# Designs tried in a protein design chat: VHH binders against Probable RNA 3'-terminal phosphate cyclase-like protein. Part 36

Target 1, 375 residues: Probable RNA 3'-terminal phosphate cyclase-like protein, of Arabidopsis thaliana (Mouse-ear cress) (q9c578)
Amino acid sequence: MVMMKKMKGSQSFRQRLLLSTLSSTPISIDEIRADETIPGLRPHEVNLLRLLEIVTDDAVVDINETGTRLKYKPGTIVGGKNLVHSCSLSRSIGYYLEPLLLLGLFGKKPLSIRLKGITNDPRDASVDTFRSTTLNIIKRFGVPAEDLELKIEARGVAPNGGGEVLLTVPNIKTLSAVHWVEEGMVKKIRGTTFSTRVTSDFEHSMRFAARGIFNNLLPDVHIFQDHRAGAQAGKSPGYGISLAAETTTGCFISADTTVSCERPDETGELDVEKKERSPAEDTGVEVASWLLQEIEKGGVVDSTHQGLLFLLCALSEQDVSKVRVGTLSPYAVETLRNIKEFLGVKFAIKPDPLTGTVILKCTGSGLINLSRKLS
Key: E = the ipSAE of ESMFold2; O = the ipSAE of OpenDDE; V2 = 0.75 times the mean of E and O plus 0.25 times the DockQ between their complexes.

## First folded at step 12 (VHH; framework vhh_podentamig1)

Design k22A (from h57I with S52A; at its last look DockQ between E and O 0.65; V2 from the best seeds 0.00; counts 0 for: pae E 2.8 > 2)
Fold by ESMFold2, look of step 12:
Structure k22A (fold): chain B 375 residues (1-375), chain A 118 residues (1-118)
Amino acid sequence: as target 1 above (375 residues)
Amino acid sequence: EVQLVESGGGLVQPGRSLTLSCAASGFTFSSYAYGWYRQAPGKQRELVAAIAGGSTIYADSVKGRFTISRDNAKNSIYLQMNSLRPEDTALYYCARGRKYFVTYFDYWGQGTQVTVSS
């Protein structure tokens, strides 16, 4: 038996499992929401453990009766084709995509998996953002573009989902360190609107409003409409918009949002502050404004991708990565703490007050895909 | 108060060089992108060069002859104009735009006249 890393609480659950699995570090987590009205692991957290059992071999999961203690011995990442996983509807597919993209890179075999559930939700990055922005960030670290794909087969929103995506991830030996400090200039904006079980006029309204803002800034703007009908429209009404700006140095900055019916929070309690859907024109203006704010923060990624960026740097070969980001988000700071705890990687953080950005440097942990074998 | 003050214009012989300067004040210099525009008699105002971060754009008519640069410590933008031609004669404006965007600008200086006599 190997010594288990001892932890407490519900915080960082997704990151703890991801890093436990990538570093082959068994963990024991106690006091998971032990003092809450509904104690223990949430449905999406249990569902993530089931996903890990699907994509790895020989994982051992031991959860006590109340869900307040977890003992997790990570398995060997295998990957494989024709895998299917039904994601819990308490969070979106995006909750699962972030760890899965990294796990798939270090599998014995390339990963091809169908994920069923909610494709678009404001609590997690949308499947559109993963396709437009997240995959491009990963490619900077030496991941081949071939077979790094996310296909949206059906859309689903809260509360009842019904969406489906097909994710493919190539397996690799190592990630390359990066020197990525030049933001460049915004050269184009691309986006996708969607609508399910509502009029497609919501998409037109959002698109028109967003273009009204961007037309004053640059000429190369294109927002695609993706209205879904029938089985591809999932089981609940909703609409949304995802935007990405691409710069001359290959940076992608994103913003997205989704409007759907009322959805209970992770404890089952309804957010009583949401009494009415937002008008579609206002939604278009808001997401466009959010994108511009993210761009103005600077950095080579938007604030929601800082965590992924730091994970990639920390997992890379034992060489120096240097990256520029805007003001660190709370999730990014949490990610830096988890990286230090599991990988022993510490980032040097050097503010640049003239630009309002920060430079982060680290020496990668040198993760090598031990499962990857020549046939 | 936002100010962009151009300087360095004048009368010059064809083939010679000039350096235009633009001093920026009244705002955080690093929060914006900058450009040089020109307007010749009887013509529309046109972009000459723009800079955001370390990236630059040039009009085709000036590529290889003009260089835009900036000095963040001095809150200044420069246009080095080499191999000047009579058709470069124009009123040259310094402009400010949204950070990381160099196509459209929202604030302009008063301009500095460049005259290339042939």
Scores: ipSAE 0.318, ipTM 0.653, lowest interface PAE 2.8, mean pLDDT 89
Fold by OpenDDE, look of step 12:
Structure k22A (fold): chain B 375 residues (1-375), chain A 118 residues (1-118)
Amino acid sequence: as target 1 above (375 residues)
Amino acid sequence: EVQLVESGGGLVQPGRSLTLSCAASGFTFSSYAYGWYRQAPGKQRELVAAIAGGSTIYADSVKGRFTISRDNAKNSIYLQMNSLRPEDTALYYCARGRKYFVTYFDYWGQGTQVTVSS
């Protein structure tokens, strides 16, 4: 009888579900926002559970009336073609993409899924960042590039969304351990601006401003425009920019932002502080500056991808992975804790005072996709 | 005031080795990248080697012969030059740059002359 792991609180909800599913460990989570004005699971969290039910067989989800308690028995990861999932609009598609990518790798069948919702939101990594950066990180772990793809068919921003992406993930046998400690030098910067239901002038302004920041630093800078109109522009006005720096050693460092209309917070209260929409030019400068800051932190990934990097290392074959990152983010630290709890994988952490970076080493858990049907 | 001071240049015979040093002052040494440039008579200044964090880059002409390194405790950059050739003759400059960028340098030393001649 596989003993149910008992947990408390709403922290790392997404990651707990992911690790539960990958490790086939049933979990019980109590006291989910029990003391908050609005107790219980959030719409995006409930929606994530639904997504898990779509991509797995025989999953059991039990939520109490108040949403403050969850019992989750993970099913077998199946995958499949032409799946469709409508994401909650409380979080962007990026919220769902991270766990979905990892789950898709270990499915019985390759995964093809259409996700509907918000493509770009400041709270989560944008679909552009996933395409430009996240997928490239995953490829480093021996995932075939040919069958790993994210297509942006429609864009959507808050509050009403209307975006649509098509994700394809190959199912693999194992992830490869990595020795990834050389950051290299930035050799090129690529970016994408988008606009929906606004003039394309916003994109021009952002692009010009961002490029201005890089002109003196790097000659090979290209920022593309993805203006959408009609059905492909979603249901709300907005614009944004995503940037990714590629280094000589194949590292990708990313930054992105989105400007859209205010949406009610999780409590339904309109944050009355009319944050005056910053000029598009300022948005360009801000994101460019953010990218530079991320680059300067060092490491083979940016701060937002540290958690994913550690998950990939922990899920890899029973061999030693060694990676370099910048200052550990809070999310990364929490990820390490969860990895230890669910997978029993411990990381050795060694700061490098010469560079201000951190070296992490672990032995992978040796997760094997035994259910993979030999096509 | 930001200062970069090169030393170690001189006259050497082909096949010999030379180590250049660059002492930095007036700023937080560990926060920047560094590079060595050289300019031969009648030629354009060219990047020889750069170091950003632990990463290094070299011109193709010096790969396998030259090594760039840094000592944060001494606020110094070094260029170990082995198997020197007459074509390595140039004025060598130390430069401060932005971390992880190899093309951007904002401060330069006065240079040290390296002459390789039989």
Scores: ipSAE 0.500, ipTM 0.762, lowest interface PAE 0.6, mean pLDDT 92
ESMFold2 (binder alone), look of step 12: mean pLDDT 84; pTM 0.848

Design k25A (from h57I with S55A; at its last look DockQ between E and O 0.83; V2 from the best seeds 0.67)
Fold by ESMFold2, look of step 12:
Structure k25A (fold): chain B 375 residues (1-375), chain A 118 residues (1-118)
Amino acid sequence: as target 1 above (375 residues)
Amino acid sequence: EVQLVESGGGLVQPGRSLTLSCAASGFTFSSYAYGWYRQAPGKQRELVAAISGGATIYADSVKGRFTISRDNAKNSIYLQMNSLRPEDTALYYCARGRKYFVTYFDYWGQGTQVTVSS
């Protein structure tokens, strides 16, 4: 009889699978949306299981008839080159990148995988945010900089996607504990606008609106254009913007959004009155304002990266990590709970009244990549 | 309604110390970054030190000699100036900026004169 960790509900699905796999802990999840009109696992959740089967050996996945029960026996993380995965279009590539980044670090071989799908969507961090911010957070834990890379080969937005990225992740032996409490001050803002199957005027509008806000705060602001045409523009019209602030102590704070246009006959160069009321200008203002709100919260990461930060701390060697964050997000609280459940790592949380932030400390679980090939 | 009032300036001999204070009122003190600037006659204003949250920045010319600090309970910012030199003679301004931004400031005090006489 196999002893499985028993769980219920649809919550934390991504993290449960990630932590199950990293800790070699079989899990059984019951009552997955059992009382909803459409019960069971969603397409992106099933697709994540397929991705796990690609990057691991000997995983066992057993889903019941209605999708309301999953039994998952994790395999050995292998990694490898020339891997390809088509992500479900119900969520973006970003949904899959966070667990995949962590899994790749503990693989038998370095990971090189091509992911196809939606590169930019407001429900998940954009591929631009992964490049500008997420990878830099991971590198602070001792991951080699040159071997951790995300290349955007084509862009795609909802509903039909058509985007493509190439992710490379080095395999490592251990993650280093960190002492990361100094937020610094914002020294520069960088960003990327994109447009797919619409005119680049949308990018100019977003950039102009965002710069209008930042030019009153600092001089070093550069927002780049990434207009894609032809096959590299994917299959659906859309546009978006990703912004990152870099601080004097090497912190990155980010915000992004994407607009998926469902107007196939509408082209660029709209009426002047319509252009002045265009969602693109509002989108630029929205994401710039969101970035400023995230910066004001304090901490060494934005609220959307708190979960990743805590996972990295908990997976690190058996030394103390100490990190500063702003207000804990619901996702971050969920992450702390899952970390305790799977890894037995507890965080001490201490408010800092001077700054309005909180400091978290833990002793890492000491995960060692025993499968790592040295030659 | 927004006010920044500097005090503590004066005439001091080289090598001595002086503490500048800046009292802030009319806004939520903890929501902003603060800086000390100075301007000698005929010169441009230059940053001396800035503070936001727990982070500080100092001009090279004062690093190791000057310390910026804040007291949230008293809504005040301080500049401790040690080992003063004649080159430190200037009108010293307290400034307010957006939290975590210290490049452009949106409000300035009237200034307090520091004179270091050899």
Scores: ipSAE 0.503, ipTM 0.778, lowest interface PAE 1.9, mean pLDDT 90
Fold by OpenDDE, look of step 12:
Structure k25A (fold): chain B 375 residues (1-375), chain A 118 residues (1-118)
Amino acid sequence: as target 1 above (375 residues)
Amino acid sequence: EVQLVESGGGLVQPGRSLTLSCAASGFTFSSYAYGWYRQAPGKQRELVAAISGGATIYADSVKGRFTISRDNAKNSIYLQMNSLRPEDTALYYCARGRKYFVTYFDYWGQGTQVTVSS
């Protein structure tokens, strides 16, 4: 009888579900926002559980009346073609993409899924960042590039969304351990601006401003425009920019932002502070500056991808992975804790005072996709 | 005030070795990249070597012969030059650059003369 792991609180909800599913470990989570004005699971969290039910067989989800208690028995990861999932609009598609990518790798069948919702939001990594950066990180672990793809068919921003992406993930046998400690030098910067239900002038302004920041730093800078109109522009006005720096050693460092209309917070209260929409030019400068800051932190990934990097290492074959990162983010630290709890994988952490970076080493858990049907 | 001061230049015979040093002051040393440039008479200034974090880059003409290194405790950059050739004769400059960028440098030293002659 596989003993149910008992947990408390709402922290790392997404990651707990992911690790539960990958490790086939049933979990019980109590006291989910029990003391908050609005107790219980959030719409996006409930929606994530629904997504898990779509991509797995025989999952059991039990939520109490108040949403403050969850019992989750993970099913077998199946995958499948032409799946469709409507994401909650309380979080962007990026919220769902991270766990879905990892789950898709270990499915019985390759995964093809259409996700509907918000494509770009400041809270989560944008679909552009996933395409430009996240997928490239995953490929480093021996995932075939040919069958790993994210297509942006429609864009959508808050509050009403209307975006649509098509994700394809190959199912693999194992992830490869990595020795990834060389950051290299930035050789090029690529970016994508988008606009929905506003003039394309916003994109021009952002692009010009961002490029201005990089002009003196390196010559190979290209920012593309993805203006959408009609059905492909979603249901709300907005614009944004995603940037990614590629290094000589194949590292990708990313930054992105989105400007859209205010949406009610999780409590339904309109944050009355009319944050005056920053001029598009300022948005361009801000994101460019953010990218530079991320680059300067060092490491083979940016701060937002540290958690994913550690998960990939922990889920890899029973061999040693060694990676370099900048200052550990709070999310990364929490990820390490969860990895230890669910997978029993411990990381050795060694600061490098010469570079201001950190070296992490672990032995992978050796997760094997035994259910993989030999096509 | 940002300062870069080169030393170690001189006259050497072909095949010999020389180590250049650059002492940095007036800023947080570990926050920047560094490079060595050289300018020969009648030629343009060219990048010889650069270091950022743990990453290094070298001009093709010096690969395998020159080594750039840093000592954060001493706020210093070094260029070990082995197997020197007459064509290595130049004024060598130390430069401060932006971390993880190879082509951007904002401060330069006064230079130290290296002459390779039989």
Scores: ipSAE 0.721, ipTM 0.884, lowest interface PAE 0.5, mean pLDDT 93
ESMFold2 (binder alone), look of step 12: mean pLDDT 85; pTM 0.853

Design k3D (from h57I with G97D; at its last look DockQ between E and O 0.24; V2 from the best seeds 0.00; counts 0 for: pae O 4.9 > 2)
Fold by ESMFold2, look of step 12:
Structure k3D (fold): chain B 375 residues (1-375), chain A 118 residues (1-118)
Amino acid sequence: as target 1 above (375 residues)
Amino acid sequence: EVQLVESGGGLVQPGRSLTLSCAASGFTFSSYAYGWYRQAPGKQRELVAAISGGSTIYADSVKGRFTISRDNAKNSIYLQMNSLRPEDTALYYCARDRKYFVTYFDYWGQGTQVTVSS
């Protein structure tokens, strides 16, 4: 008979739930932060389980009294319209967007869901990066572009959030395998600054500092300002910048950062001491420098999107995908491990010393959306 | 110091082939993109071909006839020019740019002359 997959520890929580749900594999996770002064699941992790209950039918969630053990029996992915979810403020909406984008593709119905919370935070990709870069990566795998959309209705930063986005994801039958090894050359850089409950001069400073670096590299650089006031500014002061480079072969490489006055740690507790923020000029230089470092690494995606890339390859039709990436990130290595554990997909990994990049190949698991309803 | 030195130019008949070389020194070769540009008398300098990592770009006028390549072990960039035409007559420059960029090259060689004529 069917048995639960036994696991331990707090690592990979988001991916374990995602892969458990996509593969219909019940899981049991023990020893979740059992040795810490505040043991067990964190608020954003419990909130993710609640989101899964919204977008699936018949999921069973059993958490012990200390939060150190979880038994999860995945439900059937339904999707649907007019859904609303208030995300925990211990992490940003981006924490939830990553698994939700993949789950929505394999739902019974197309997904339309409003997410409320923190739109911009350095611990997760910003909603701007999802819109500018992440959605474009997903489209490479045969997902209709018209029905895949993220709208930013209000911005919010830590600690109190107040932001809101509307996510639309089409349901599909299968993902296509890809041959994606040509990086091209950078042809344009686009970006967005934002500011909430602070002077818009922070945006001007970040933009000019970043342009000062890029103007010596290429002419086609445009960074847009998104100053928010009133209800659309959320409940906490902050500012930030998201950048994306587009190449001649249609690759997108991204970097983003956000600054806020106060941020709870991963346990949800507020830091009791004020932290000095980088001046806005330094923030602009920092994000621009990180973008250039990501570009220099090569590959068809930046290091933060490597995990998503490998998940898409592994979920795709039973055909060979071949992709090029730069230096594998710790999250990417973790993702490969989890893919093997849940999907049985193994990647062949071959360094390319001529270019300093790495080629990965796999045969996709051939996930088919059997519950898909035409609409 | 940073140095790019072109060689291999000369006088050739139409339809023949020629290989240009560019030797790089004074910097980490694999950290940059490279390009070949040409300038005919009275004309603006134009991009012929560029290379970074595994990616190449060619001007439409040379596509299918010219091939850019690099040898990281020799710190060298090459331009193989086949089926040469009189219109290819120009002073050819080797240049470098930041890796994955081919827009604002920061160092240029002195150039090597290619003349295609009977």
Scores: ipSAE 0.455, ipTM 0.764, lowest interface PAE 2.2, mean pLDDT 89
Fold by OpenDDE, look of step 12:
Structure k3D (fold): chain B 375 residues (1-375), chain A 118 residues (1-118)
Amino acid sequence: as target 1 above (375 residues)
Amino acid sequence: EVQLVESGGGLVQPGRSLTLSCAASGFTFSSYAYGWYRQAPGKQRELVAAISGGSTIYADSVKGRFTISRDNAKNSIYLQMNSLRPEDTALYYCARDRKYFVTYFDYWGQGTQVTVSS
């Protein structure tokens, strides 16, 4: 009888569910924001549980009346074609994409799912970042590129969303261990601006400003415009920019931001404080500068993707993975803890004082997709 | 003291070749990346080529014509310039990069003049 793992608090909720499901470990989480003004699970957290029910078979979700207690028995990851899920608008589609990508890899069937909601929000990695950076990171672990795709069919920003993406994830047998410590040199920068229900001039301004930062630094810079109108523009006005630097060794470093009129708070309530919209030029400069800072930190991935990198290493075949990252983010540290707790995988951590980066080594858990049906 | 000293510049005819050298001293040479920049009169300084470990990058304008290389034993960087054009006329600088990004050069040489003229 696989003993239920007992946990407390709301921290790492998404990751706990993910690891629970991948390891087939039932969990109980108590005291979820029990002392807060608004106690219990947030709309996006509840929605994530619904998503898990869609992509798995025989999952059991038990939430108490106040939402302060969750019992979750993970089901078998099934996957499937032409699935549809409406995401909560309290978090962007990026919130759901991360666990979904990993779950999709270990399903009985390949995954094809349409996600509806907010495509771009500053709180989560944008769909552009997933497409330009996240998927490329996953490919490094032996995932076939031809069946891994994220299509942006409609864009949507806060508060009302209206975006749609189509995610396709192949189901694999195992992830490959990696030796990934060479960052290389940035050889090119690619970006995408978008605008919804505003003039495309905002994109032009962001693009111009961002390019201005890179013109003296790198010759190969291209930022594309993705202006959407009508039904493909969602239900709220906004604009944003996503940038990704590619290195000579195949590393991707990303930065993105989105400007929208109103942002829902963590409770899904609209923060009425009209933050004066930063000029589009400033947004371009800000994101460009952020990208440079991420590059400066070093590592084979940016700070946002450290957690994912560690998860991929831990879930890989029973072999040694070695990776280089910059300063560990709080999310990354928490991820390492969760990995240890759920998978029993420990990382050796060695700082490199010369470069300011950190080398991490682990032996993968050797997760094998035994349920994979040979189509 | 960290020093970078360029050499090898001069006057050459179009179509000719020239090799620039940069001698580094005062630091552990193998621990850094390096780049060549150039600045033409009235123009902004631009990246020509950079090298980190075995990886190299080139400006589009020089791709296929220029080659950057390093010799750790000699603490030196080189820029082989072939098929030179008048538009290649500039003051060429070597720079040390602490990071894996071409933008973080912290030391520069004094430059060496390259003039391509018929």
Scores: ipSAE 0.024, ipTM 0.472, lowest interface PAE 4.9, mean pLDDT 90
ESMFold2 (binder alone), look of step 12: mean pLDDT 83; pTM 0.834

